# VHH binders against Uncharacterized protein MJ1408: the designs that were tried, part 23

Target 1, 350 residues: Uncharacterized protein MJ1408, of Methanocaldococcus jannaschii (q58803)
Amino acid sequence: MSREANPFKKMPTILMPDELMAKALRRGEKVANEMRQKELPWLLKARFVEEHKVRTIASVVADNLQKVIDKTPPVRKLPKFYQEMVEVLVGIDDFKKSMGAFKWASELVRKLGNEYARKIRKARTPQQAGKLRKEFVGRVKSILEQIHPEMAFVAVAREKLKDLPTFKDLPTVVIAGYPNVGKSTLLKKLTGADVEINSYPFTTKGINVGYIGEIQMVDTPGLLDRPLYERNDIELQAILALNYLANLILFIIDASEFCGYTIEEQINLLKEIKDLFKAPIVVAINKIDLVDEERVKEIEEKLKEVGIEEILKISADKDIGLDELKERLKKIAIKEFLKDKDAENKELEC
Key: E = the ipSAE of ESMFold2; O = the ipSAE of ESMFold2 at other seeds; V2 = 0.75 times the mean of E and O plus 0.25 times the DockQ between their complexes.

## First folded at step 9 (VHH)

Design w8 (from w1 with S57K; framework vhh_6qgx_2)
Fold by ESMFold2-Fast, scan of step 9:
Formats: C-alpha cells, structure tokens, sequence
Structure w8 (fold): chain B 350 residues (1-350), chain A 126 residues (1-126)
C-alpha cells in the first residue's frame, strides 16, 4: 500500500460488551414489536417473533465486530512508517491477537444465530421458542465477555493510532535543528500559509506539514531539536520512525548563535541525526545577514570536515538564497523518492 | 509462552504416506487459523495448506490438492497434515504456523503468521 493517508482514521468507536449487547437487544425488541403487528396464526407469530429477534441480535453483534475488522487495515499492507508506529505505541503482536478475537467472535455469533434461528423455526410451542432465544442471548453475552480484554485493548489502540499524522505518498523533506534557528520562518516562506499542525507522540508542539508543489515538508519541533541521547527507548523509536518517511533531511544552522546554541552544539546534533537517519542531509546555514563572510566560511569548513556535501547559505528573514534552496531540495528529494520507490517495488515482487 | 511443536517427519519412499502433527500451547488455539509451510533446500518458504479456526474452511497449494489433507483437533490443541502419494519434490522442512491476524483469505503470506514451529524434515526418495 502507498503512504496516502492515516490508515487508522476510519476505525470506528469500539463498544464494550455491555453497550454492544444493550444495542443488540434494543434492536431485537424493535424488530420483535414490528413482527407482533403481523396478522399470523398464534404459534407461527410467536415463532416468527423469536426467530427475527435472534437474527437481529446476531446481525447487530456480528456486523459491529466485522465493521472494526473491515475498517482496520492489516499490518502487512501498511506503509513502513505506520507499521513502526503500531509497534511502538501498541505492539503489533497484541494488536493482531486482539483483532483476531473480533474476527473469531463475529464469525461464531453469526453461526450461532443461524443455528438458533433454525431450531426456533422447528419449535413446537411459544415457550420452547422463547427458551431457545434466551439460550442464544446467554451464549452471545458469554462470547463478548470472553473477548472483553481484547475489546478494551483495541479501543485504546484506536485512540493512540487515529490521530497520527496523515502523510501523502510524495517526496518528503524532514526539517531538523535546534529551537529558534529559523525553521518556522523558513517553512512559512517556502510553503506559504498552508501549513497543517498534526499531533505526534512525545511532542506537545506536534509536527508541521507543508508543501512546495508536490514536495512534502515536515517540521519536527520537540523531536529533532535537541540531543537524542537524553530520550527514552520508546520515545527514540517514535522519532526514528520518521526514517521511513524522510527522503531528505534539511538541517538548519543558525550562524549568528542568537538561538542560544553554539556552532559546536549545533554540529553535534547534526552528527547524531546523520548517524541515526539513512536519508541524505542538506545543511542550510541560516541568518547569514547577521554575520560576516569569514564566519560563514568557518562554519562551511567545519561542516565539510564532518562529511556534509550539500551546504547552502541563506537568510530566511531577508529572503536570501531561498530560490536556490527550493531547487536543491526539489532535485534531491525527487531523486531519493524515486530510488526508494524502486526498492519498494522490488520488495512487493514475490 | 507460545509454542508450536511439529512431529511426524522422516524418510519415506515415493508414493508413500506420512502424517505430520503440530501441538500448540500458550495461546487460545481455538480462535486462530493454522497453516503448514515448507522450505526446500535453497528455496524460499512456500505455503502448503491452511485451516480456519473452526475447521470449516481449508486451503491448499495446487501441487498438493487431492494428496494432502489438513485437519485440527480442538480437544488436543493439534493441527495435522496427512500427506499421501508423496513425490521427491515434496522433500522439504515442514513448518507449522499460527495466524493471529484478522485478514480474510490472506493465508498465502508468511507475514500473516506470527507463531512458527521449529520445523520437521521430510525426505522422499525415488
């Protein structure tokens, strides 16, 4: 599957056993009342009422569970970013087991409904028909109670997964750098006013998604803006899931150091990101309007010493170098995206 | 602790029969689809047969249809593969697998199976 949208957005609200059972019984009674208005012989009417009550209860329960299954994509078909997010936030093994319980219960309830409907059609008395319906209801309640833990698990999983950001299947640039180096100003000037703020795990600021034509720009405040060695394992794994999204990393350096971080501190963060991400890195030396040319050259030489090949000199505030930056980002991101697509297509060929 | 333990492999002459068994423990066996896969030397793992959780639906790869029969016993938590009219081409390590997923009819994909046995070797001589 392509990286078109958040695949979990269509997951329906998960009803707990008592709520689902109450809904099924209410609909069953509504259908029973409609059947009681038919002009039928006494025994046939009693039998007909109980049969349709059973069929309705079975359908409501089985269809509700089946809807969860139908609207939840299989983990195998997810883009790798979303597969990793399921693992980090929920646990793939437990998620699959819990979804499997929904499939089992849906199928079992449907089969029992058919079995009991057939038995009710052969009932010799209204009392026998009513007893069979009560027996069926008891079995359905037992089944839902058996999967109660899995229903609760999926409800929590849904809440964690439904608000993940929606990424398009486009060349993607992930933006990194310390706070106040000019990332927000740069993103706004490159993409205009169409920046969407999305929630993301382990950041209260979320992530910002914007576009330069058909290039997706992702700003990661709170994620790639401070040393990663201070993060716990789960938080780091959520950040590193961006590896499956990024075709290019744009790292912003503040040449003036007015951001509050030295050039050495900024380059150390760059080295951490370079070591942890597989995508190529472009470095933009920002705020060149605030420093002399000799200072910019010193920074450029330090970047070359740590293996950075693509270096651009800009001022986001003064609109210096932005057109060259756009062209360079477009060229590299498209190239890497097509390369990644070729690799992905080979994986899909069995 | 989830375990799938295969047994029944061995050496058999072409045209002979062999019955593989897989004992399952550590999970709710009656809820999950089960399958057999095999891997011949130098080849990738391939699908052989699958059975639905209740035993009502069975699936086979074309090369074994009519020769192999998959079955399950809920009381014993076992899934079995009865192999008849064996051919030298059936020589492989056979693996028992459990699908804890929910995807309908995706039984051919190894990634749909999260629990695997260690395998049992079947050798069919000419």
Amino acid sequence: as target 1 above (350 residues)
Amino acid sequence: QVQLVESGGGLVQAGGSLRLSCAASGFTFSRYDMAWFRRAPGKEREFVAAISWEGGKTFYTDSVKGRFTISRDHAKNTVSLQMNSLRPEDTAVYYCAASIGWTPNEYLHTSEYDYWGQGTRVTVSA
Scores: ipSAE 0.227, ipTM 0.659, lowest interface PAE 4.6, mean pLDDT 86

Design x2 (from u1 with I100V; framework vhh_6qgx_2)
Fold by ESMFold2-Fast, scan of step 9:
Structure x2 (fold): chain B 350 residues (1-350), chain A 126 residues (1-126)
Amino acid sequence: as target 1 above (350 residues)
Amino acid sequence: QVQLVESGGGLVQAGGSLRLSCAASGFTFSRYEMAWFRRAPGKEREFVAAISWEGGDTFYTDSVKGRFTISRDHAKNTVSLQMNSLRPEDTAVYYCAAEVGWTPDEYLHTSYYDYWGQGTRVTVSA
C-alpha cells in the first residue's frame, strides 16, 4: 500500500436533503442581513438581497455535494485492497453511479443559481424578486429529493468504508491458524507488547497489528481461524482481499492439540489457505515443549507431504526458536514485498 | 433556534483544573458536530478541540493535547471540556460552537460554524 491512512477516512458526513437545505437557507439569510445594511435605493437593495440569497444557497448546496466527491478517493486509483473492499461491501458500479448523481445535482444547482440570479437582477418589484427566490428554493428542494436515494446510499457506503483498517506500506506478515494455537502469545513475544486493534468486516474481534521493526504483523482472529468453506461468499471475498496485503503468511500449528483441533484439521485449514492465497507460507509448529521429538517429526513429515518447505519449531510460551522465526520472517517478507512492489509499479505503467 | 449555553469558567491557579460545559438546545436534526474555540485578549478566535457526532472522534490543537479532554453526553446534548495542568497561556474566553455534519479540515475554522455560545472566561494566574 502506498497510502498513509484508510482513504475513506476523509469522507465528510453525508447531509440528507432537509439538513443541507436548512444549512443553505441559514447561510443565505446571513448574507441577506449583511446586504440589507448597505445604502442603496429600496428596489436595488431588494433585488441585491434576493440575488445574494440565491447565489449563497446555490453555493452552499453545490459546494457541499462537490466536497463529497472531492474527498472521496477515485476507486480506480486506490490500492487493490481498498478497491476490492469497495466491490465487496458496497459495489463499485453503484458507488460510481451515486457519485455521478452528486455531480449532476451540484452542477444543476449551480446552473439554476446563475439563471435565477440573472432573472432577479431584472425584477421590476421587490415582490417579483422574492417570488423568483422562492421558486429557486423549491427547485433546489426537488433536486435534493430526486437524489435522496443516492445520498442515503453514499451515507451507508461511508459508514462501511470509513472504519476499514489503516495499513502501512511495509512488508506485511498475515498470521493464520485455529483459535488457541498461541497466536496472541506469539505476536506479543515477537513485537514486544505493543499491538493495536483495528476493525475489520465479518469479525467482532477485529484485527491486531504489531511490528518487528519495519515489518507489519497482522493477526486475523475470526478470519483465518476456521475452515474457509464454512463462509458465505461475501465474507470469503472480504477475507481474500487480504491477498493484496499479505507478502507472507505465517501459519501456526499447535503440536499438543490442546487448542481443541487435531493435527489433521489444522493441516486441512493450512491447505485451504495455501490454495486460496498467493503469498508464500511459513509454518511454525508451536508448543513443542509439550510433545516429544518423534511427534514433531511426524507433523513435519505431514507438512512436507502437502508442499510446505518452510517449517520452524517453536514454543512461544517457553521462548524457544523465536529469534530464528523472527529472522526468517523478516528475510522472506522483505523479499516478497520488494518483488510485489516491483510488479505493482510495472502494472501501473501499462 | 439552536442555543448554546456555556458554564464552568472562572479563575484558577497555574497547574489547576477546570471543567467547561456547553448545553445545546433547539436542534431539529440529530447530527451536530461540536467544538471549543478560545480568544485570548487582543487575539482572534482559535481552535481548541472538537468532537464528531459519529463515533465520538476527538481532535485537539497541539498546545492542549494530553491536558484537555473533550467529551459529549448525547442524552443531555452537552459537550464538556476538561482542562488539566492549566497554564497562564490558556487564559482566554472559551466558546462552544456547533454545525450540522462533519467536513475534514474545515472544523478548524471559525467560518465553518453557524452556532456559537456567548463565551465563558477562563483566567489562569501564575
Scores: ipSAE 0.411, ipTM 0.774, lowest interface PAE 3.1, mean pLDDT 87

Design x4 (from u1 with Y32W; framework vhh_6qgx_2)
Fold by ESMFold2-Fast, scan of step 9:
Structure x4 (fold): chain B 350 residues (1-350), chain A 126 residues (1-126)
Amino acid sequence: as target 1 above (350 residues)
Amino acid sequence: QVQLVESGGGLVQAGGSLRLSCAASGFTFSRWEMAWFRRAPGKEREFVAAISWEGGDTFYTDSVKGRFTISRDHAKNTVSLQMNSLRPEDTAVYYCAAEIGWTPDEYLHTSYYDYWGQGTRVTVSA
């Protein structure tokens, strides 16, 4: 569930073949040195040392690969938002195939470790025991090089996924509109000082997350604040992943146009967002303190012509209309959240 | 040959500050996790703080949160522990530790780390 931290935060560092092999060899040598201190006959000591070196190398390699699998969340059980982000940033099929390569290699190394340990126990000379250990090490190196592309792929995947934002499983309002229309002031006024800044793909500004009680408010600078036709396919898919999070879109219009964008430009962005998002849209006409009532009415009429049903008139700066906006957002977001949960439960029961 | 060399320990009065430094050399791989552990008189070695190789994530034991700050200088290959508002209970030998990569939940355990410094003594007087 998305109530937990970003599920990919628990993924361990993906060691490359040379790093993992170096670690395994160092651990093996440490164990070998401990075994050399035992008081045993020459041949028994030599076999004992090489056997434990092989067992240690096999365990370090196999356990490391298995830990990557164990600490990587299963994609199918993730919240839909995170599943979509894996698809967009990495590719689910390639990710699953790479996890399969880790499991294959882990199991094969463990099997070879057991086989070579058994052969070493039957060695007739220290030289033969040493040769078997060297043969085993060579085979492990070959296995790691064989899965090197998959190891590199998962390492890159981890870097892309580990810094995704943490979202709670709560009614969620996604805020949209051009820069300087008053989104930051409004978010601060509605939620107070407690906002979290999170990284997000394809925006250097990140996203801001705040709360109105149990309502999650998400401000998306750099994502839903400029025309979407200016985006490449992967960037647009990352933006559209927000569809799995949003129960309501709050679109902010600057009535004064002091933001630098005309009402026509602002409504055109609204139309693009309305077409791409499934969630209902509430429009807040902001900065009404800077314009006359006739201008506000003209903007309302234009919004109704493009199919907007929920229109609020506010001034974030002057604290006008904020209580009504807050109550409207809570009511609609909760209703849509529960409706989406009911639809999800019916899908699972069928 | 990997070496970790600690410095900055000493005697300080309660409420004072010390900055410990760990200089790392001989690493052939760039992705090293670094941590500080301490051993108080008559106790086992315990976790104090850790920093990820990317330098973004820091982790602290509850008793030092808000008082200690771990930081890394990648150019100088050093990790520092800034210790403020020191208490007599902070008296211990402080050890720098290093390991390739990062595994969640395992960084708290001494067995996770392959490389250790010799330790630097911190004494906090009442």
Scores: ipSAE 0.362, ipTM 0.748, lowest interface PAE 3.5, mean pLDDT 87

Design x7 (from u1 with T28Y; framework vhh_6qgx_2; also named y1; at its last look DockQ between E and O 0.76; V2 from the best seeds 0.66)
Fold by ESMFold2-Fast, scan of step 9:
Structure x7 (fold): chain B 350 residues (1-350), chain A 126 residues (1-126)
Amino acid sequence: as target 1 above (350 residues)
Amino acid sequence: QVQLVESGGGLVQAGGSLRLSCAASGFYFSRYEMAWFRRAPGKEREFVAAISWEGGDTFYTDSVKGRFTISRDHAKNTVSLQMNSLRPEDTAVYYCAAEIGWTPDEYLHTSYYDYWGQGTRVTVSA
């Protein structure tokens, strides 16, 4: 992962053929006007003007297309989370083909610019030089129209990819549980209230990213807060991409049921998440201040029955059990992160 | 979206010649970097030759330089490998590979290529 931003954040705005061509023609005219101020014989001056106009148009077009390539990371070298997001949102094969079209057009425009600049140097009349420049412009317009579908595709891809969340290469805890179980209060208490809000596909609420020192905490409203049988295939793929980030899942249960969901409903969501995610799960039984000890014990036994090994009892509102939770999350997340790094390094060696 | 079909393999005596052809179908043939790889029995796939998608720049592994020639026919959407002065060590299954040329400098690696033919067998007898 990028240290500063998501890998696609540096992708430039994609100009459509007419926009790029207009920009190139305007810059060509500016350079032509500067060349007209030089004290040269009439034919030499006419050739010089048209030559520099062609060279400027070629460089503006070719450089603009090349900048898109240079600022776009190669998909196969991305962290697996971002590779999966490219596949889900745009399609890797079409994305690669479109990048190839930009490279082809950039190189061809540059070659034609050099070819026509040489022809213009040999022009016998100002009219011949001007005709060659017009011919060059026509060829560039044709090339840009030929790749118009790919330019449109990359523009859409850029809009989808540039706003993906920025994840640091750190031990990461993904937070899950129904709405109103206390996730927002807990996240503020654990991270000191500094939270970055990031956009994410298929949730209008986005995701919230906070930190406990060098531990990355990711709250996922709209993603891991309702049953997975309610999702379409693309939404589920976007949710499952979080598997490539999560070293640990923190699942929050509301012991009081004041969130509007029964303990049975909450445990059923937990079971779905446990089945789909590879990361270990820590369960925090929240709002213990609102229920008696016997009720908490009943919930704890039900969790053990479904295979939950790491259970903590907390009250986010009353600051009960939070230091123990923080310490447990840090230890498990760091351990799993290092284990996952060792596995990745061995895959690269083989 | 892109299919590659190899042909021209067979049995040949040492010192002989074979011409392999790879017929490409799909969009943007001229935008694909094309390569030949080979796999000898019990070994991994090895780079043999590549040709750029524009300009016709060619690359060869040292063991085939001067003996093999890679070429492209844009009108027929075909890439050919002319193999001269064949040696028993050239015995392998030869694969045609293609990739969009936007990730440069990785043409030696099998992981660079997403499109592969099924392979054609070349046997060189002593």
Scores: ipSAE 0.000, ipTM 0.269, lowest interface PAE 14.4, mean pLDDT 83
Fold by ESMFold2, look of step 10:
Structure x7 (fold): chain B 350 residues (1-350), chain A 126 residues (1-126)
Amino acid sequence: as target 1 above (350 residues)
Amino acid sequence: QVQLVESGGGLVQAGGSLRLSCAASGFYFSRYEMAWFRRAPGKEREFVAAISWEGGDTFYTDSVKGRFTISRDHAKNTVSLQMNSLRPEDTAVYYCAAEIGWTPDEYLHTSYYDYWGQGTRVTVSA
C-alpha cells in the first residue's frame, strides 16, 4: 500500500546569502580558469574571462532562487489540511510574499548579469573589466542581503513543513479521549498491523496511524487528550486543522475510571471536542468488563443527554464488542467521506 | 585547503564486504550533501549513493540498493559507504563528492558537486 508523500519534501535547501554567493563565486572562478586556457590576445582574453565569470555567477544565483520557487508546491492548490497547517506554522501570506522576493531577486540578478556582461565586452583594459566584475559581484551581494530575511523565513518554513505527516485520501477516523482510557490498545487490536508514528505540531509523541482495510485510523496523543482551555489560540488552530482530516471522531470513555479521570471529566472533554469538530462522534464505552451493567447504563444515559446517539460498549483487553465497532466505524466514516467528496467537487466546479 | 580523502579500498572476493570512508578537512561539511560515485575501467563516473546534510535521507543507484549503505558522522566530518555482497561489476575507483545544500533530482550528476576526492580503488575478484 502506497502513501502519498508530504508535498514539501521536494523543497531544496535554502542557502543564505553568504552560502549562495560563495557557491556562485566558486563556479565563476572554475569557468574563468577554463577561459584562461584559450589562446586569445591578452585584452580579449581578459574581457572574455570576466564576461563568462559574470554570466556564470548570475546564472548560479538566479537559477538557485528560481529552483526554490519551482520546487515549492503552490499552497492554494494543496488539500485544505495542508493549507491550514501552513497558515498555523508559517503564515500563508508571508510565505507567498517571500516567494515573490525570491522571484524579484532572481530576475534582477539575471538582468544585472546581462548588463555587466555587455559593459565588460567594451572594457578598454583588463583592469576595467575586473572592476566591472567586482562591481557586479557587490551588487549581487547587496541584493541577496536585501532578501536575507525572506531567505531565512523560507529556510525555517522548510524545516517546519518537510516533516508534516502524510495522510492517504481515505475515510478517516480520529481517536480521542483522556490518557489511559485504552486508545492505543484499541488501535492495535482494530488494525492488527504496526502503527506508524508521525510528527505533528504541539505534540512530542507524534500521531499514530493505522488501517482497517480502507479506513485510516489516527490516534492523537497530546492533542485530543486534555481540556482545550489549557491551549492558546495558535495551538487550538492546529488542533482544528484535524477537521479537514477527520470524517468521524471516535471518543473513548473508560467506564472503570481507572484511567484517573471521572466520568464527569471525560464527558466534559467530549463536550469540548463535540463543539469544535464538524465530524460526527461515535463513543465507545471501554473496560465494561470491570464494571457492572447498571454503571454502563448510567454512562450511556449521560452520553445521550449530551446528544451522543452512536454508543458502543466494548472491552479492548477482552476483545468484547470490537467487531461491531469496526463495522460501525467503517459505515459512518465511508458515508461521511463520500459526502465530503461530493461537496468538495461541487465547490471546484464553481 | 579543502580536502576530501577516501580510504578503505582494496581487493576482496565476490560476496565479500568493504567499508569505504571519506574524511573532509579544511572546513565543516555540516551543510553539505555527500555522495559516492564510481568509475569502472573504460566508463565514466556514475552515481552510487548520496546522503543529505541533515541525515536520514539516503539515495542509491538501483544496482546497489540493499547491498550498500551510506552513513555520515557530522562530529567527525566523515561519510562512509558500507559495501556488502560485492560483485565483480562493483570493481571501480570510488570517489567521494560534496556540495552545499540539497537540490532534488540534481544530486545524481557529477556537475552538481564542486568538491571531489582523489578516489580509492576497489577490486572484486571472481
Scores: ipSAE 0.660, ipTM 0.887, lowest interface PAE 1.0, mean pLDDT 87
Fold by ESMFold2 at other seeds, look of step 10:
Structure x7 (fold): chain B 350 residues (1-350), chain A 126 residues (1-126)
Amino acid sequence: as target 1 above (350 residues)
Amino acid sequence: QVQLVESGGGLVQAGGSLRLSCAASGFYFSRYEMAWFRRAPGKEREFVAAISWEGGDTFYTDSVKGRFTISRDHAKNTVSLQMNSLRPEDTAVYYCAAEIGWTPDEYLHTSYYDYWGQGTRVTVSA
């Protein structure tokens, strides 16, 4: 029932090569100062100090890179909706390549740390020990610069992904229709006004989420309330990602046309959404209290011609037909949700 | 190179207020997490509050929520802790701390931070 946390919010700040190297060198020097306090013969102290400096630098760098990997969700294990969002916003292949670069660099730095620590233990002079440590530091700097493009890519990806909306794995109804058809009033009446706003790509209004028990209701102002010819390819891809979320579409028609759009315009939008989504569509003819029964019947007949089988007649303002609508939405959304779960299992069999 | 200097500590009666300030030099806040820790007599340093570069998010230990407010001024490179409704158990030396970047859950620990101020004493009398 609680909102799921965005897994990308757990990603740490991505440090650039100079930042990470500076942090590692600071901590290496702190350890070196601690080791200088030990009472040891001159050559053994030099070896001990330089060895621990190398081990500390290696650990700081490698652990930092590994923490990014550990706190980043593996994209292919995310729900399909989030996989599509990652593809649209950053590109899954580039993201995976960058995680591979972090892993490669982390492992190589650890390996080099162990190799140079062993060489330092065998140093015959303090000067040789210091030279080996300087050589190790140079190699770590080089490795970090080699992966600098991947570090920058992940930093940008983190900024794009950490504010993605979170959705529960629940039966989901997506609401569509022109502005002012009564969507806001209806959503509040169906969910009890427990509506939360989340960011979503390509809309400044965000995405509204509410609940009817265990049914997730989603309104997408700015996305499913305009003709699709007004949208570019990237906006269309963000809308199409909703196919992985929606178990049912609820399309709202304003029978009175006071919303500013004719019934023909509203039905044309309905046809566009029908073509985009695989989920079944329920149409609610709203504001029936403002028109004659003959007009509602005309609208209903036009909807049947378009292939709409689930039609309800309501007035959100007058509380007409809302209980039946709520129960119908729940039944269909749960049914379709369970079908989608079964289909996912059969895909894994292949 | 990096320096943190606290100020604003002192003696105050229970229920009173103090405002601590931490002036930072040698870096800009744009990449740094800033935090306040405190050390009560006979205890170790404990987390009080932090402010994230990531959009200015603030975090507080439970015992100070609603009473303390952390804020920062990017132009002056300072971070402040407004302490209201002070209690005798708030008596401690208060330290500001800084570290580059943010890592969830790790920012609560003293070992996360490389940079520390000298501390400023706060005494709250009954």
Scores: ipSAE 0.596, ipTM 0.856, lowest interface PAE 1.1, mean pLDDT 86
ESMFold2 (binder alone), look of step 10: mean pLDDT 81; pTM 0.845

Design x8 (from u1 with D57Y; framework vhh_6qgx_2)
Fold by ESMFold2-Fast, scan of step 9:
Structure x8 (fold): chain B 350 residues (1-350), chain A 126 residues (1-126)
Amino acid sequence: as target 1 above (350 residues)
Amino acid sequence: QVQLVESGGGLVQAGGSLRLSCAASGFTFSRYEMAWFRRAPGKEREFVAAISWEGGYTFYTDSVKGRFTISRDHAKNTVSLQMNSLRPEDTAVYYCAAEIGWTPDEYLHTSYYDYWGQGTRVTVSA
């Protein structure tokens, strides 16, 4: 299983109309100079030069626009997580319409190139051939200016989408909990310190991706580590896109409260996450080495009152309960992943 | 506010001909791939024919190749399906579909198209 790249990483840099036209004209002039060096009768040579200029300009423009289309993945075939991110960050309908403008312009430029090449081939004077080439160039410039807004839109979309994280199609555990509850220490100990930092919208810390064998572990600092009612709509939508990735939520509680948040505050965040995510939730009560057994029991009792059935008691710092946690996460994540795949396959059959 | 309205359906005898038309509004017609799909009673929608934005290329399902012809008229914002040598197996509700023309290989799939007409009924009697 190799790491799959973000589906938008292959999108090329989007040239604006003036840049693309300049590139096409330079290449056309290079080809024209090559044709001028051929030994041909005066009129035939002039006609040949202008015809090849038109053909070259048409192919450079059309090929550049088509390359953008060819290297942009079809949104409908993307995993649901990436489809949702396109919707949140750029808007699927506008993205599709803009890509359609590229296709329209590419096909129109090819058609015009063929039409003007044929007209130039029948030109009776060098002046007529040159006028036809100038007319063609003017029409191509007009077409590119007509799609200028869509070109600008796709350029912005590319910048927003190119740095999205790469997720493997594996059983996935999303880690949540307040800062300083021990998430980083736990993730490092569970994965053996093989953690990759990826960019994510609306967090300066990014997300951390690690693996326990073929289980994908995703830590979400800045996303699932503070109250969700404090988020704007777009930020919340980006966070909710993780629903398409998560097979299991692992919520970490700091029993000692040395993280700076009370048990009540931690359980309130847990309730918000539980309400917004469809995946089952496992709670790990961390730092049990720093508190009495009676305190742990009190926390466990409060968690059961809010509907949490899967509770584990650990100390990441002292290596207590980590093997049991690994086995529990593996078992539940695999089970949920297979259930989700079975449901997805049944939808595709109908 | 994209709208597709089909017309031209009806009852015809085997070996006969019908011409279906789809009138498009609410979008830049020339930027869309247009397609016809059909659904026989108790069956799923199946691909029939598609035409690119300038009519530069056309695609047909094997069972209608040589019998059906898809065309478009930019001035009238219409796409048409000329159906010749009709067979009882062609009995179906015919749907016009439209999608922004950005991925050429997906035109065979119903999920590719976001815009659909209500359908027009075609009945071919033996």
Scores: ipSAE 0.000, ipTM 0.401, lowest interface PAE 11.5, mean pLDDT 84

